# VH-VL binders against Cytochrome c oxidase assembly factor 8 (COA8): the designs that were tried, part 1

Every score and structure here is a prediction.

Target 1, 167 residues: Cytochrome c oxidase assembly factor 8 (COA8), of Homo sapiens (Human) (q96il0)
Amino acid sequence: APERGAERRDTAPSGVSRFCPPRKSCHDWIGPPDKYSNLRPVHFYIPENESPLEQKLRKLRQETQEWNQQFWANQNLTFSKEKEEFIHSRLKTKGLGLRTESGQKATLNAEEMADFYKEFLSKNFQKHMYYNRDWYKRNFAITFFMGKVALERIWNKLKQKQKKRSN
Positions, changes and structure headers below are counted from each chain's first letter, unless a header gives other numbers; Kabat numbers aren't used for antibody chains.
F, E and O stand for the ipSAE by ESMFold2-Fast, ESMFold2 and OpenDDE, each averaged over both directions (binder to target, target to binder). V2 = 0.75 x the mean of E and O + 0.25 x the DockQ between their complexes.
[cut] stands for letters that were removed.
The coordinates of atoms that the task and the answers printed are left out; those that the model quotes come from them. Centres of patches stay.

## First folded at step 21 (VH-VL)

Design F1 (from D4 with heavy chain S106T)
Fold by ESMFold2, look of step 22:
Structure F1 (fold): chain C 167 residues (1-167), chain A 122 residues (1-122), chain B 112 residues (1-112)
Amino acid sequence: as target 1 above (167 residues)
Amino acid sequence: EVQLVQSGAEVKKPGESLKISCKGSGYEFTRYWLGWVRQMPGKGLEWMGYIYPKDEDTRYSEKFKVQVTISADKSISTAYLQWSSLKASDTAMYYCARLTDIFEFTWYMDVWGQGTLVTVSS
Amino acid sequence: DIVMTQTPLSLSVTPGQPASISCRSSQSLLYADGETYLHWYLQKPGQSPQLLIYEVSNKFSGVPDRFSGSGSGTDFTLKISRVEAEDVGVYYCMQGYQYPWTFGQGTKVEIK
C-alpha cells in the first residue's frame, strides 16, 4: 500500500479536522480547532437504523460545517496575504525597506493599517453578504429538519411502547 | 437546463460485466441524491437504490444489494450502475433519476434520464 | 416492505370522460411530521416516467388542472377530470414513507 501519510504532510489541503472519535460512540463529538479555519468540527454519529430524513439532516449539518470551515480558512489566508501585500506596497511608496535596522519586520501605524481594513472589507463586501445569506438559509433549514426528526423519534418511541403493552 | 443523459443501449451475454452511466448537467450534482429504477420488459417500475454523489453514501433496496453496484464520480457529474456478472434476468430498461436536494425534506424524483436498455441473451 | 396496490390495472376511457385510479398501501403513509409521502408518476408511451403529483395532492410544475390527487392513510386516488389523448400511459403511485421506497404495479390508461 502507498505511504498516504507523506502525501498529507506536504500537500494536505485546508479543511476539516483529522480528529478521530471513538469508533463505537453513540454521540456526536466536538474535535479540536481546525488548522486553517480555527473552528471546532463536529463528528457526527451515524445510527444503524438511520432514517432517510435523519440522513438528510446529518448531511446538511456536515456540509454546513465543511462550507463554514472552508469559507473562513480561505478568508484567513486571503486576509494575511493581502495584508502583507498592502504593507509591502505602502513601505515601497515611502522608500522604506521590508525590515527595520534591527531586522524586525517593518510595519505601518494603526491609522495606516485602518486603510487596509477598510479596503479589505469593501473588496469582499459582496462575498460576505452571500455568505451571510447562505448561513441563514442553512441554519433555518437545519432547525426545521431537527424539528421534524424530533417528531419522528417521539412517534417511534410511542409505537414501541404501544407494542410492548400489546404483548 | 437540468438534464440526466444515460449511456446507450447494451447487448450482452450472461456472465459478462457491464457499467452504464448517467451524466447530470445544469444543476449542482453533489447537492442532490440520485436513484436508479428498473423496468423489466412489459412490467412496472422497481426502486433499486440511491447514492449521494458528494460522499458516495449509497443505499440499496434489499433485492438489488448483491446484484448491482451504484457509484458516482462527482468530478464529471456522473453516476454509474454496474454488474460484475450479468444474468438473463437483468434484461430491462434502467432509469436514473434525480431525487430531491439536501434542503428538501421530502423524497421524489423530478428529473429522469432517457433510460438505458440492457439486453442479456445467449 | 410496504406493498402498493393499484386498481384498476388497465383503464380504457373515451376522450373527454373522467378517469379515476386507486392506490392502496399495506400500511399508513402518514408520517410523524404530519406529511403523507405518496407520489404519482406518469410514463407516456416510449418515454421516461415524469412526476405528476407529490405528497398526495400537490401538482408538480406544468401539470394540468384536470389532474388531482386525494386520499389519506392507506387509500389514495388520482383523478383526471377530462381525459385527453396526451394522458395515455401508465400511472404509478409510489410511497416515500419507509425505505426501500416502492411503486404500485401501474395502471395503463388508454383511449377507446
Scores: ipSAE 0.524, ipTM 0.793, lowest interface PAE 1.8, mean pLDDT 85
Fold by ESMFold2, fold request of step 23:
Structure F1 (fold): chain C 167 residues (1-167), chain A 122 residues (1-122), chain B 112 residues (1-112)
Amino acid sequence: as target 1 above (167 residues)
Amino acid sequence: EVQLVQSGAEVKKPGESLKISCKGSGYEFTRYWLGWVRQMPGKGLEWMGYIYPKDEDTRYSEKFKVQVTISADKSISTAYLQWSSLKASDTAMYYCARLTDIFEFTWYMDVWGQGTLVTVSS
Amino acid sequence: DIVMTQTPLSLSVTPGQPASISCRSSQSLLYADGETYLHWYLQKPGQSPQLLIYEVSNKFSGVPDRFSGSGSGTDFTLKISRVEAEDVGVYYCMQGYQYPWTFGQGTKVEIK
């Protein structure tokens, strides 16, 4: 590596990796980062008397999370593979070996690595544009569903008050 | 072409088990809820329950909750309606129907199977 | 549960004449978003049901223009401007507002 990064020290106990939400939680939970996507999963609350609309909202949120996690897991793998390929090709063009005299992986300076980042972004531009479009579509839909669920819950409370009034 | 194709008519005796099927084609089976509707001879339509095939999350009308089991096998795009012990009163036509997908607020059935006639007689 | 009541239960119509089917719910089907989750299905003789109208007035794909739906709150109407032989069958309203979803009893439409 061209420079050492300090190993990340986590103040959380090692048990964070074995997180298990309570069975009867009434709240959504945010878990530890997923190993492959590096995203924090949400563990969704399922109310005992979940309505069909509430069920759709929960499914949409779950499926959006799965979609997002899959996208970033794939992108992390692609980034790593293309980074190594870029370094290998540039070292070969410069007539340099893949390893330094000390046996460490040879790498490129910051200006050369900036070329990789530009090429990676350019190559993946369309994919990320489609991802952003779909991300906004999904999150707009989720927001709208959340509004409808909130209205449903208000209506149910109002109907409950009407029943108490009517005896 | 979007289709729901149900298994053929069944003639059974009281106490026997039965599992009827509904196979979806021409659409992404796991993106839509699927429901079951009963029609007793000469009678109207009755809602039985639905399933989300992706995770098999199932919900029943209270009337049918103990009487039947709704399940699905997403690998073959097929949903099932099952009885462990048939009664003569289970004699009816049973329809499966595709409900709306995950992005729709409403719950209507836009594609219906052809129906499966179940006859239970001693 | 929401009770859906259709009237009439049977309707005999001269070909080419209009028909009107009423559906009444035991409580308002108007949702807080201004939408109403009332749907109409037709079951032709010997066939499975088919969707005609969703959300009160929206014609489903392939439904002839002679069909129309209207209504609000608890009172809904399906109209056929000129009944044809192919329109014979049993018409059902259904509420998708409150689970469990419920159907009306059906209205049998026949040609005189």
Scores: ipSAE 0.526, ipTM 0.800, lowest interface PAE 2.0, mean pLDDT 84
Fold by OpenDDE, fold request of step 23:
Structure F1 (fold): chain C 167 residues (1-167), chain A 122 residues (1-122), chain B 112 residues (1-112)
Amino acid sequence: as target 1 above (167 residues)
Amino acid sequence: EVQLVQSGAEVKKPGESLKISCKGSGYEFTRYWLGWVRQMPGKGLEWMGYIYPKDEDTRYSEKFKVQVTISADKSISTAYLQWSSLKASDTAMYYCARLTDIFEFTWYMDVWGQGTLVTVSS
Amino acid sequence: DIVMTQTPLSLSVTPGQPASISCRSSQSLLYADGETYLHWYLQKPGQSPQLLIYEVSNKFSGVPDRFSGSGSGTDFTLKISRVEAEDVGVYYCMQGYQYPWTFGQGTKVEIK
C-alpha cells in the first residue's frame, strides 16, 4: 500500500519582520505590513525602569500580536490556495484554459467569485467566531492592563512629588 | 497535571560551575514566568529572580544579579539556574516556582518544584 | 526593599485550638488599583512551599476553610480556626507590591 505522503500543511514561515526601530526611541514603532498577514507589526518600547505590571502588559501585547500575525498569515495562505483551486476547477468545468488567447490569466466573473467568497466564509465561520471571541478577550485584558499601568504611573509621579516636597 | 520537576541534588567544591534545571509540564510553558527561590539551611525563603521563557527576559534581585544566571529553553519547557563559580555560602535548597500568567495582574507563585539541594564543601 | 516582619517566629498550638500569625510590612502594600499584594505560603516539613492565600484573603485552590487571611495597608494576619496535625510547618508572608519580592522570616507552627 503506497504510504500516503503526509500533506505538509504549508504553515506560513514566521517571517520575523526585520524592522528595527531607532535604538534611542522612547515610543512604540509601527513597521511595514507583513507580507503574509498584511498586519503592521508594532515594536514595543521597553522603559529603563519598567515595572512588573508594565512588563506583563508588554508581554501580553507581544503575545497577542504574534497570535494575530500567525492567524492571519495562515488564513491568507489558505484563502489564496482555495481561491486558486476554485478558479482552476471552474475554468476546467467551462472547458476554458488557465490563460486567455491574449496570454492573460483567465479570471471568473464577479458572480462566480461571489459563490467562492460565500462558500469560504461559510466553511471558516466557526474558525472566525473562535478568533473573534479570543480577540475580544485579549483586547479587553490589554485594555484593563493599560488602565492599571496608567494608575501606577500616576501614583508613582505623586509619590515622587511628595518626596521632593519633604526634602 | 501542572508540575515543575527539578534536577537532582548536587555536591560541588568551591570554584566549580553548576547548572541546575526546572522542567515544566501540564501547561503552556511560554505564558508563565518562572521564578527561583533560595532557602539556606534552617533559614527562610529568599527571592532570586524570574524569567519569561518565551523571550528569556530575565529580572534578578540585586543580591543575586552578579551571583547567578537564569536562562530557559522553551523547546524543552526547561528553566535553568547557573553559577560560574560556586561558594560555600551557595549551599542551599533552590526552588523553581511558576508565577502568574500574562493575563493576571498580581504576582504570586502557584506551583513549586520539589527543590534542588546544592552542597558546596571543600 | 520592603521588609516583611512576622510575629511570632514560633507557635506551639494544641490540636483543635485557633492560631494567629501576624505579618507587618515596612510600607503600605495597597496598590493604585485598590488591590493589596500580600500572599501567604506554607512549607510543610520536608516539602516545597505551597500557596495558601493570595491578595490578603483569597484562599488558593484546595486550601481548607479553617484558613483565613485579613489585614490592610501594613498589617496582615493569617488565622487557622482549628489547628490540625497537617497544619505543622513554616508559614511565610510575601509582598508582591514592589520588586524585588520579599518574604517574612517565617513562622514555625508546631503541635503541643
Scores: ipSAE 0.860, ipTM 0.956, lowest interface PAE 0.5, mean pLDDT 92
Fold by ESMFold2, fold request of step 23:
Structure F1 (fold): chain C 167 residues (1-167), chain A 122 residues (1-122), chain B 112 residues (1-112)
Amino acid sequence: as target 1 above (167 residues)
Amino acid sequence: EVQLVQSGAEVKKPGESLKISCKGSGYEFTRYWLGWVRQMPGKGLEWMGYIYPKDEDTRYSEKFKVQVTISADKSISTAYLQWSSLKASDTAMYYCARLTDIFEFTWYMDVWGQGTLVTVSS
Amino acid sequence: DIVMTQTPLSLSVTPGQPASISCRSSQSLLYADGETYLHWYLQKPGQSPQLLIYEVSNKFSGVPDRFSGSGSGTDFTLKISRVEAEDVGVYYCMQGYQYPWTFGQGTKVEIK
């Protein structure tokens, strides 16, 4: 069986039988930022003859993206919630209402808000440490899988070249 | 305590449908591929196909591609093997097996179900 | 598909003596990364298969030291240094190199 060659964006000679017509897309696609995580998702290309190793790599990349988006979406929501709670509690302690006389939400000054940021970081330190550990685990694994897939693809090209020279 | 528990033995007639199950417990069901293996009476093991339960991405051995359907319901940690129309030649023991997780390069089966005997009597 | 051929198909062994099972593939199982994806399973009577050895020579957790695997390319061997009564069953090699994955036909090991 011939290797299909790389389905590159800049390849498609006229009349070639090895032409790979586009499916829905022959490329990974980067989407707009997610509303909650602010991360841009990648929409992965699935080749017709995906090997089991290539499938694992794709799943690992997809799941790492989803895990990362979920973490930051949750972290952003937690940050917003705890910020509001901190402001509310500090205004109550100072004997102030939740709104000014003009009807605007009462706020704390930057110095007071610095206490919140310090407390938030301290409370979430362990969670971010686990996130960093898991991030490294995932990205090292992805890198190693990418190396193995690259070797697989080179090997398949070499088998195709050797078959051609032998015939 | 990692376990795969399969549904009980089945006795069916040719032409009937059948869906057998494999429930995983003691591990993260959606982090591992799950495969099906057939063993015909007095014969060896045959690879049928696998599924990734998280998104139900499936792959079949060509021999079985149109004969069976592999599916999963991740909400109850269960995979399925089903036939729309059984034949007498489908009489066999069917095993589910946990393949390696998403971080492992190699493909071996470290946890096996107890097997489901399917008998198709004419 | 890659054909896996086991020899012998049946083996009767005196307790305490060594046993050797051969497995030959129709194609080299050497992968592009230099690894070889050949695995061994044991199916004891009335039981599901269990993993013994993965990637030619690595013993799976809980497997007795008397089991060992070796080989390269197309020729692989499972050895039992001292056969015990609990080792009775059918041994299968399996290739994880090229999909679909395939098993050998099995080697039945008995105590004589």
Scores: ipSAE 0.551, ipTM 0.816, lowest interface PAE 1.8, mean pLDDT 84

Design F1 (from D4 with heavy chain S106T)
Fold by ESMFold2, fold request of step 23:
Structure F1 (fold): chain C 167 residues (1-167), chain A 122 residues (1-122), chain B 112 residues (1-112)
Amino acid sequence: as target 1 above (167 residues)
Amino acid sequence: EVQLVQSGAEVKKPGESLKISCKGSGYEFTRYWLGWVRQMPGKGLEWMGYIYPKDEDTRYSEKFKVQVTISADKSISTAYLQWSSLKASDTAMYYCARLTDIFEFTWYMDVWGQGTLVTVSS
Amino acid sequence: DIVMTQTPLSLSVTPGQPASISCRSSQSLLYADGETYLHWYLQKPGQSPQLLIYEVSNKFSGVPDRFSGSGSGTDFTLKISRVEAEDVGVYYCMQGYQYPWTFGQGTKVEIK
């Protein structure tokens, strides 16, 4: 019962909209896109007899997901803020208002917006390079942990079979 | 400098409650598990349990599961060991120790607190 | 629980002579990944424990070269090539293989 409750509470935070995780699941699963990061979170199963190594793997996977969601949520917010600032600055240079005659937000043409996209990518290049390095470090570590957990589970099954046959 | 600083010695009577603390500094407190070890007078070391301070996920040795509560407050980098009703047999030295971080596969204790002596007598 | 048995329980050593401490586990500590999760700690008089050796034979930072660890399976040894006065205290082995983690009962090392 605590694992069913924990999965429900863990998988239904403010980070996902209109999402209701399954009340009972023995497996990890992928939820809907987070409204801030646009990433699909993995909702982790917590087994009742989790080993210390399995716990460490689960924490690493959870923290990597949180780190990844936070990075992209921050990048999306920065992108939106800098986009509006860029549009505002260019419209002001042209002597135009922030709204059209119909009340919609004024925008720039595709060529003008291409300048923004190039500037944003260039400005954030080093930040994305560090993100990619850290992303690979984390995923490499996760892969190693998953291998060790797989070996642990096989070893424990073999030990259990040997005990039963020797009994 | 990485260090763990524990609260001072306690003298208590049977039936009283007690909460002792272990404050970590000089490292990322939420990236490492933290464990508690008991040493009864004139005896060796006994593993009690650990906590992951980031989410307060705890695990106890079966011997201690009902007898103590392990908790943490990550906002002040502090872990706690608590008794609701002390017994004379709880008289011991209690150590906190930093376990390995989330990226390390092994479990050892590389930094230890100075210990908290708990004396329970009437 | 895995029982860790240390021998001897007490050693009296002439300064400059070697010392050897044995630790035996009730089952193999060889993990499925080929690692062995056996660690050694020293508790000097009036002090908290300190890590000496992790994973059988790896000296922790700042540990003198006169300390070495060896062993496999169920039998492990800590050796001090030339015992010095600062090496007095109680030595504990610990297994990190199966929860709950357990310590040996300790080996007290004294100077003759």
Scores: ipSAE 0.542, ipTM 0.808, lowest interface PAE 1.9, mean pLDDT 84
Fold by OpenDDE, look of step 22:
Structure F1 (fold): chain C 167 residues (1-167), chain A 122 residues (1-122), chain B 112 residues (1-112)
Amino acid sequence: as target 1 above (167 residues)
Amino acid sequence: EVQLVQSGAEVKKPGESLKISCKGSGYEFTRYWLGWVRQMPGKGLEWMGYIYPKDEDTRYSEKFKVQVTISADKSISTAYLQWSSLKASDTAMYYCARLTDIFEFTWYMDVWGQGTLVTVSS
Amino acid sequence: DIVMTQTPLSLSVTPGQPASISCRSSQSLLYADGETYLHWYLQKPGQSPQLLIYEVSNKFSGVPDRFSGSGSGTDFTLKISRVEAEDVGVYYCMQGYQYPWTFGQGTKVEIK
């Protein structure tokens, strides 16, 4: 019995964007779009006196970014693969070659491609619903943490002002 | 079940190096911070530091910053506490503990290792 | 660093009687969001510490109802309504307000 080669699911490489922000940056940096996800990576600033809450926020933002990057990288790869398979299958059914007489890649018309998009969206609907739910949950948590960090910073500034007035 | 299992008791001489381990199980190791707490014989608990195992981002108490190194290997869900040169004053029980998740606003230790006794004697 | 001061350092209690442990912080542990980052741990004889109470008054999972935490700002109290033999150990308060985290000296609870 021939060993069915385990189809290595081409997982998009976790391409850590090679974008390195300047070492002296006091701000978050946005990199160019990633080639797989088409998402722009953010490099988060690390304060010299980062509080534990600020650290937790930064980690949550980083983890959410990585999650989002991985989702779209995989989704785009799946989309591209299934699109190519669809085109090849339809051309074959029409008795057409993969290349035109001019040597160009044969393409389907807009109506035929509309069927592909409808099928792809239908097939991936549940996946997108779970993604959206988790995306909102993560962003809500991040926003809440941002509020907490903002309050912490205000409170620390007030305490420092009081201490300077008492001396 | 969520557990932290530490390496066994160590008996060392002054000047020797030591690395003790803490292995997490039953949870996503890279999602939680892991802290180290020292307890000297007959004394209270002392915070040493913590690590975020996903990226090895580590914070020390100022008292321990030069004395020890905290590290982690996320591939085997293990954190480490290391000394380059032990002193007799390093004789203590060392506990690893899991800190709160990234979605929690507070910092407390909900799961503890069984402890590793380190004895440093001439 | 925030200094945590526990009183008493030792307590001998008759079984079935109440116990009370005080913990005082050198600074207020109240955040601007209204949360207070004080936690209580118990270390039973020959065992690792275990979480009892987090954020002043919230019981950790599996903690008996006889334990209660209270307090605000700088003054906190752990109460045991009826001390049992299994409650023997050293109790520690910990602040999670400012890094580094700091513990109280511990309060040893013994049975008479």
Scores: ipSAE 0.823, ipTM 0.938, lowest interface PAE 0.6, mean pLDDT 91
Fold by OpenDDE, look of step 21:
Structure F1 (fold): chain C 167 residues (1-167), chain A 122 residues (1-122), chain B 112 residues (1-112)
Amino acid sequence: as target 1 above (167 residues)
Amino acid sequence: EVQLVQSGAEVKKPGESLKISCKGSGYEFTRYWLGWVRQMPGKGLEWMGYIYPKDEDTRYSEKFKVQVTISADKSISTAYLQWSSLKASDTAMYYCARLTDIFEFTWYMDVWGQGTLVTVSS
Amino acid sequence: DIVMTQTPLSLSVTPGQPASISCRSSQSLLYADGETYLHWYLQKPGQSPQLLIYEVSNKFSGVPDRFSGSGSGTDFTLKISRVEAEDVGVYYCMQGYQYPWTFGQGTKVEIK
């Protein structure tokens, strides 16, 4: 019985953008677009006295970013693959080569490509609906955490001011 | 079912090293913080610290910061508590506990391990 | 660190009678968001601690209705409306307001 080669799931390498923000930065940094997802990664600032709530917020933002990067990397790969297959299939059906006489990659017209986009969107509709739902849930949670962290920071500043007035 | 299973009881001498384990199951191990709590014989509960297993981000109580090391191996859903050099005063029950989810604002321990008894005697 | 003080440290109760445990914090546990991060645990004899109540008054899943939590600011109370034999153990309050987390000394509940 032939050993079915384990299809190496090309796990998109977690190419953490080697963009290292300056060590003394007190701000979040935005990296260049990822080559697979086309999303710009954010390097989150870690405060020296990070509260547990700030830590949770940072972790939630990081996890949500990773989730987004993975989703769009996979979606873009799938899209690119299916698009290429569609183009090749249509060119073959037309009796056209994959390259023009000028050596350029043969392309389909805008109308033919519209059919591909419609089909692709229809096929992936449910996946996009689940993504959108989870995206909203995550962003709502992050926003709510940001509000709580903001209140915490204000409260801590007020307590420090009171302590300095009492001494 | 969500559970934490700790390693068995340990009997050690002063100066020996020890690493005890806590294995999580029935949940996404990397999504929850894991805490350690000490209970000395006939005493109350003492918070030691917690770890976020996904990236091993660890925070200690000041009392335990130099005494122990908390680590995790997310590949096997296991957290660890380690001593480089045990003291007789380290004789206690040690509990691991799951803290709240990343989406929760609060910090409570909802699932506990069965505990690991560490006895340090000459 | 926030100091949590429980009273009494030991309570002997007749089955069917009510019990009350007080927990006092050295500072207010009211957070900037209006929530109060006080939790209650029970450690039954020879068992691990278990969560009873979170955020002052919310019963954890599977906790009997006879348990109730109340309080605000610095003063908190765990009540058992009718103590049963299975309620024997050590009760701990814990603050989750400021790191490090801190526990009360524990209150041992025994049956008479």
Scores: ipSAE 0.842, ipTM 0.946, lowest interface PAE 0.6, mean pLDDT 92
Fold by OpenDDE, fold request of step 23:
Structure F1 (fold): chain C 167 residues (1-167), chain A 122 residues (1-122), chain B 112 residues (1-112)
Amino acid sequence: as target 1 above (167 residues)
Amino acid sequence: EVQLVQSGAEVKKPGESLKISCKGSGYEFTRYWLGWVRQMPGKGLEWMGYIYPKDEDTRYSEKFKVQVTISADKSISTAYLQWSSLKASDTAMYYCARLTDIFEFTWYMDVWGQGTLVTVSS
Amino acid sequence: DIVMTQTPLSLSVTPGQPASISCRSSQSLLYADGETYLHWYLQKPGQSPQLLIYEVSNKFSGVPDRFSGSGSGTDFTLKISRVEAEDVGVYYCMQGYQYPWTFGQGTKVEIK
């Protein structure tokens, strides 16, 4: 019985953006779009006196970014693969070659491609629903953390002002 | 089940180096901070510091900042506490503990290791 | 650093009787959002510490209903409605409000 070769799931390499923000930057930086996900990575600023809550927020933002990058990289690869398979299957069914007489890549019409998109969306509906649910959960959490961090910063500034008035 | 398993008891001399370990299992190791807590013989709990294992972002208590090094190897879900030069005063039980994940606002320790007894004697 | 002060440091309780442990912080543990970052741990004899109560009053999973936490600002209390033999150990309050995290001295609970 021939050993079924383990299909190497081509996991999109986590393209660590080679963009390093200037060391003296006090701001978040946006990198170029990732080649697989097409998402622009954000390089998060690390304050010198980062609070534990600010640290959690930063980690949550980083984790959420990585999660998004991985999801879309894999989704784009899956989409591209399934699209090509669909095109090839339909051309074969029509008795058409993969190339036109002019040597151009044979394409399907817009109606046939609409069928592909409908099928792809239907097939991936649950995956997108779970993604959206988790996306909202993460972004709401981030938003709440941002609010808490803002309050913490205000409170710390007020405490410092009080201490300076008492001395 | 979520658990932290620490390395066994250590008996060392003053001036020796030591590295103890804490292995996490049953959870996403890179999503939680791991803290270290010292308990001297017959004494209370002392916070030492924590690490975020994913990127090894480490924060110490000022008391321990120069005394120990906290590190992690995420590939094996293991955190470490290290001394370059042990002192008799380092004789204690050392606990690793999992802190709340990235989605929790609060900082508490929900899972504890069994502890590693470190004895430093001449 | 925030100083956590527990009282008493030792408590001998008859089984079935209530117990109460106080924890005082050197500053308010009330966060700007109204949350209070005080936690309680139990260390049973020869065991690791375990989380009992988080955020003043929330029981951790598996913690018996006889345990309750209360308090606000700087003053906190852990109560055991009916002490059982398994409740023997050292109880610690911990603040998670400001880094570094700090523990109380511990309260040793013993059975009479």
Scores: ipSAE 0.860, ipTM 0.956, lowest interface PAE 0.5, mean pLDDT 92

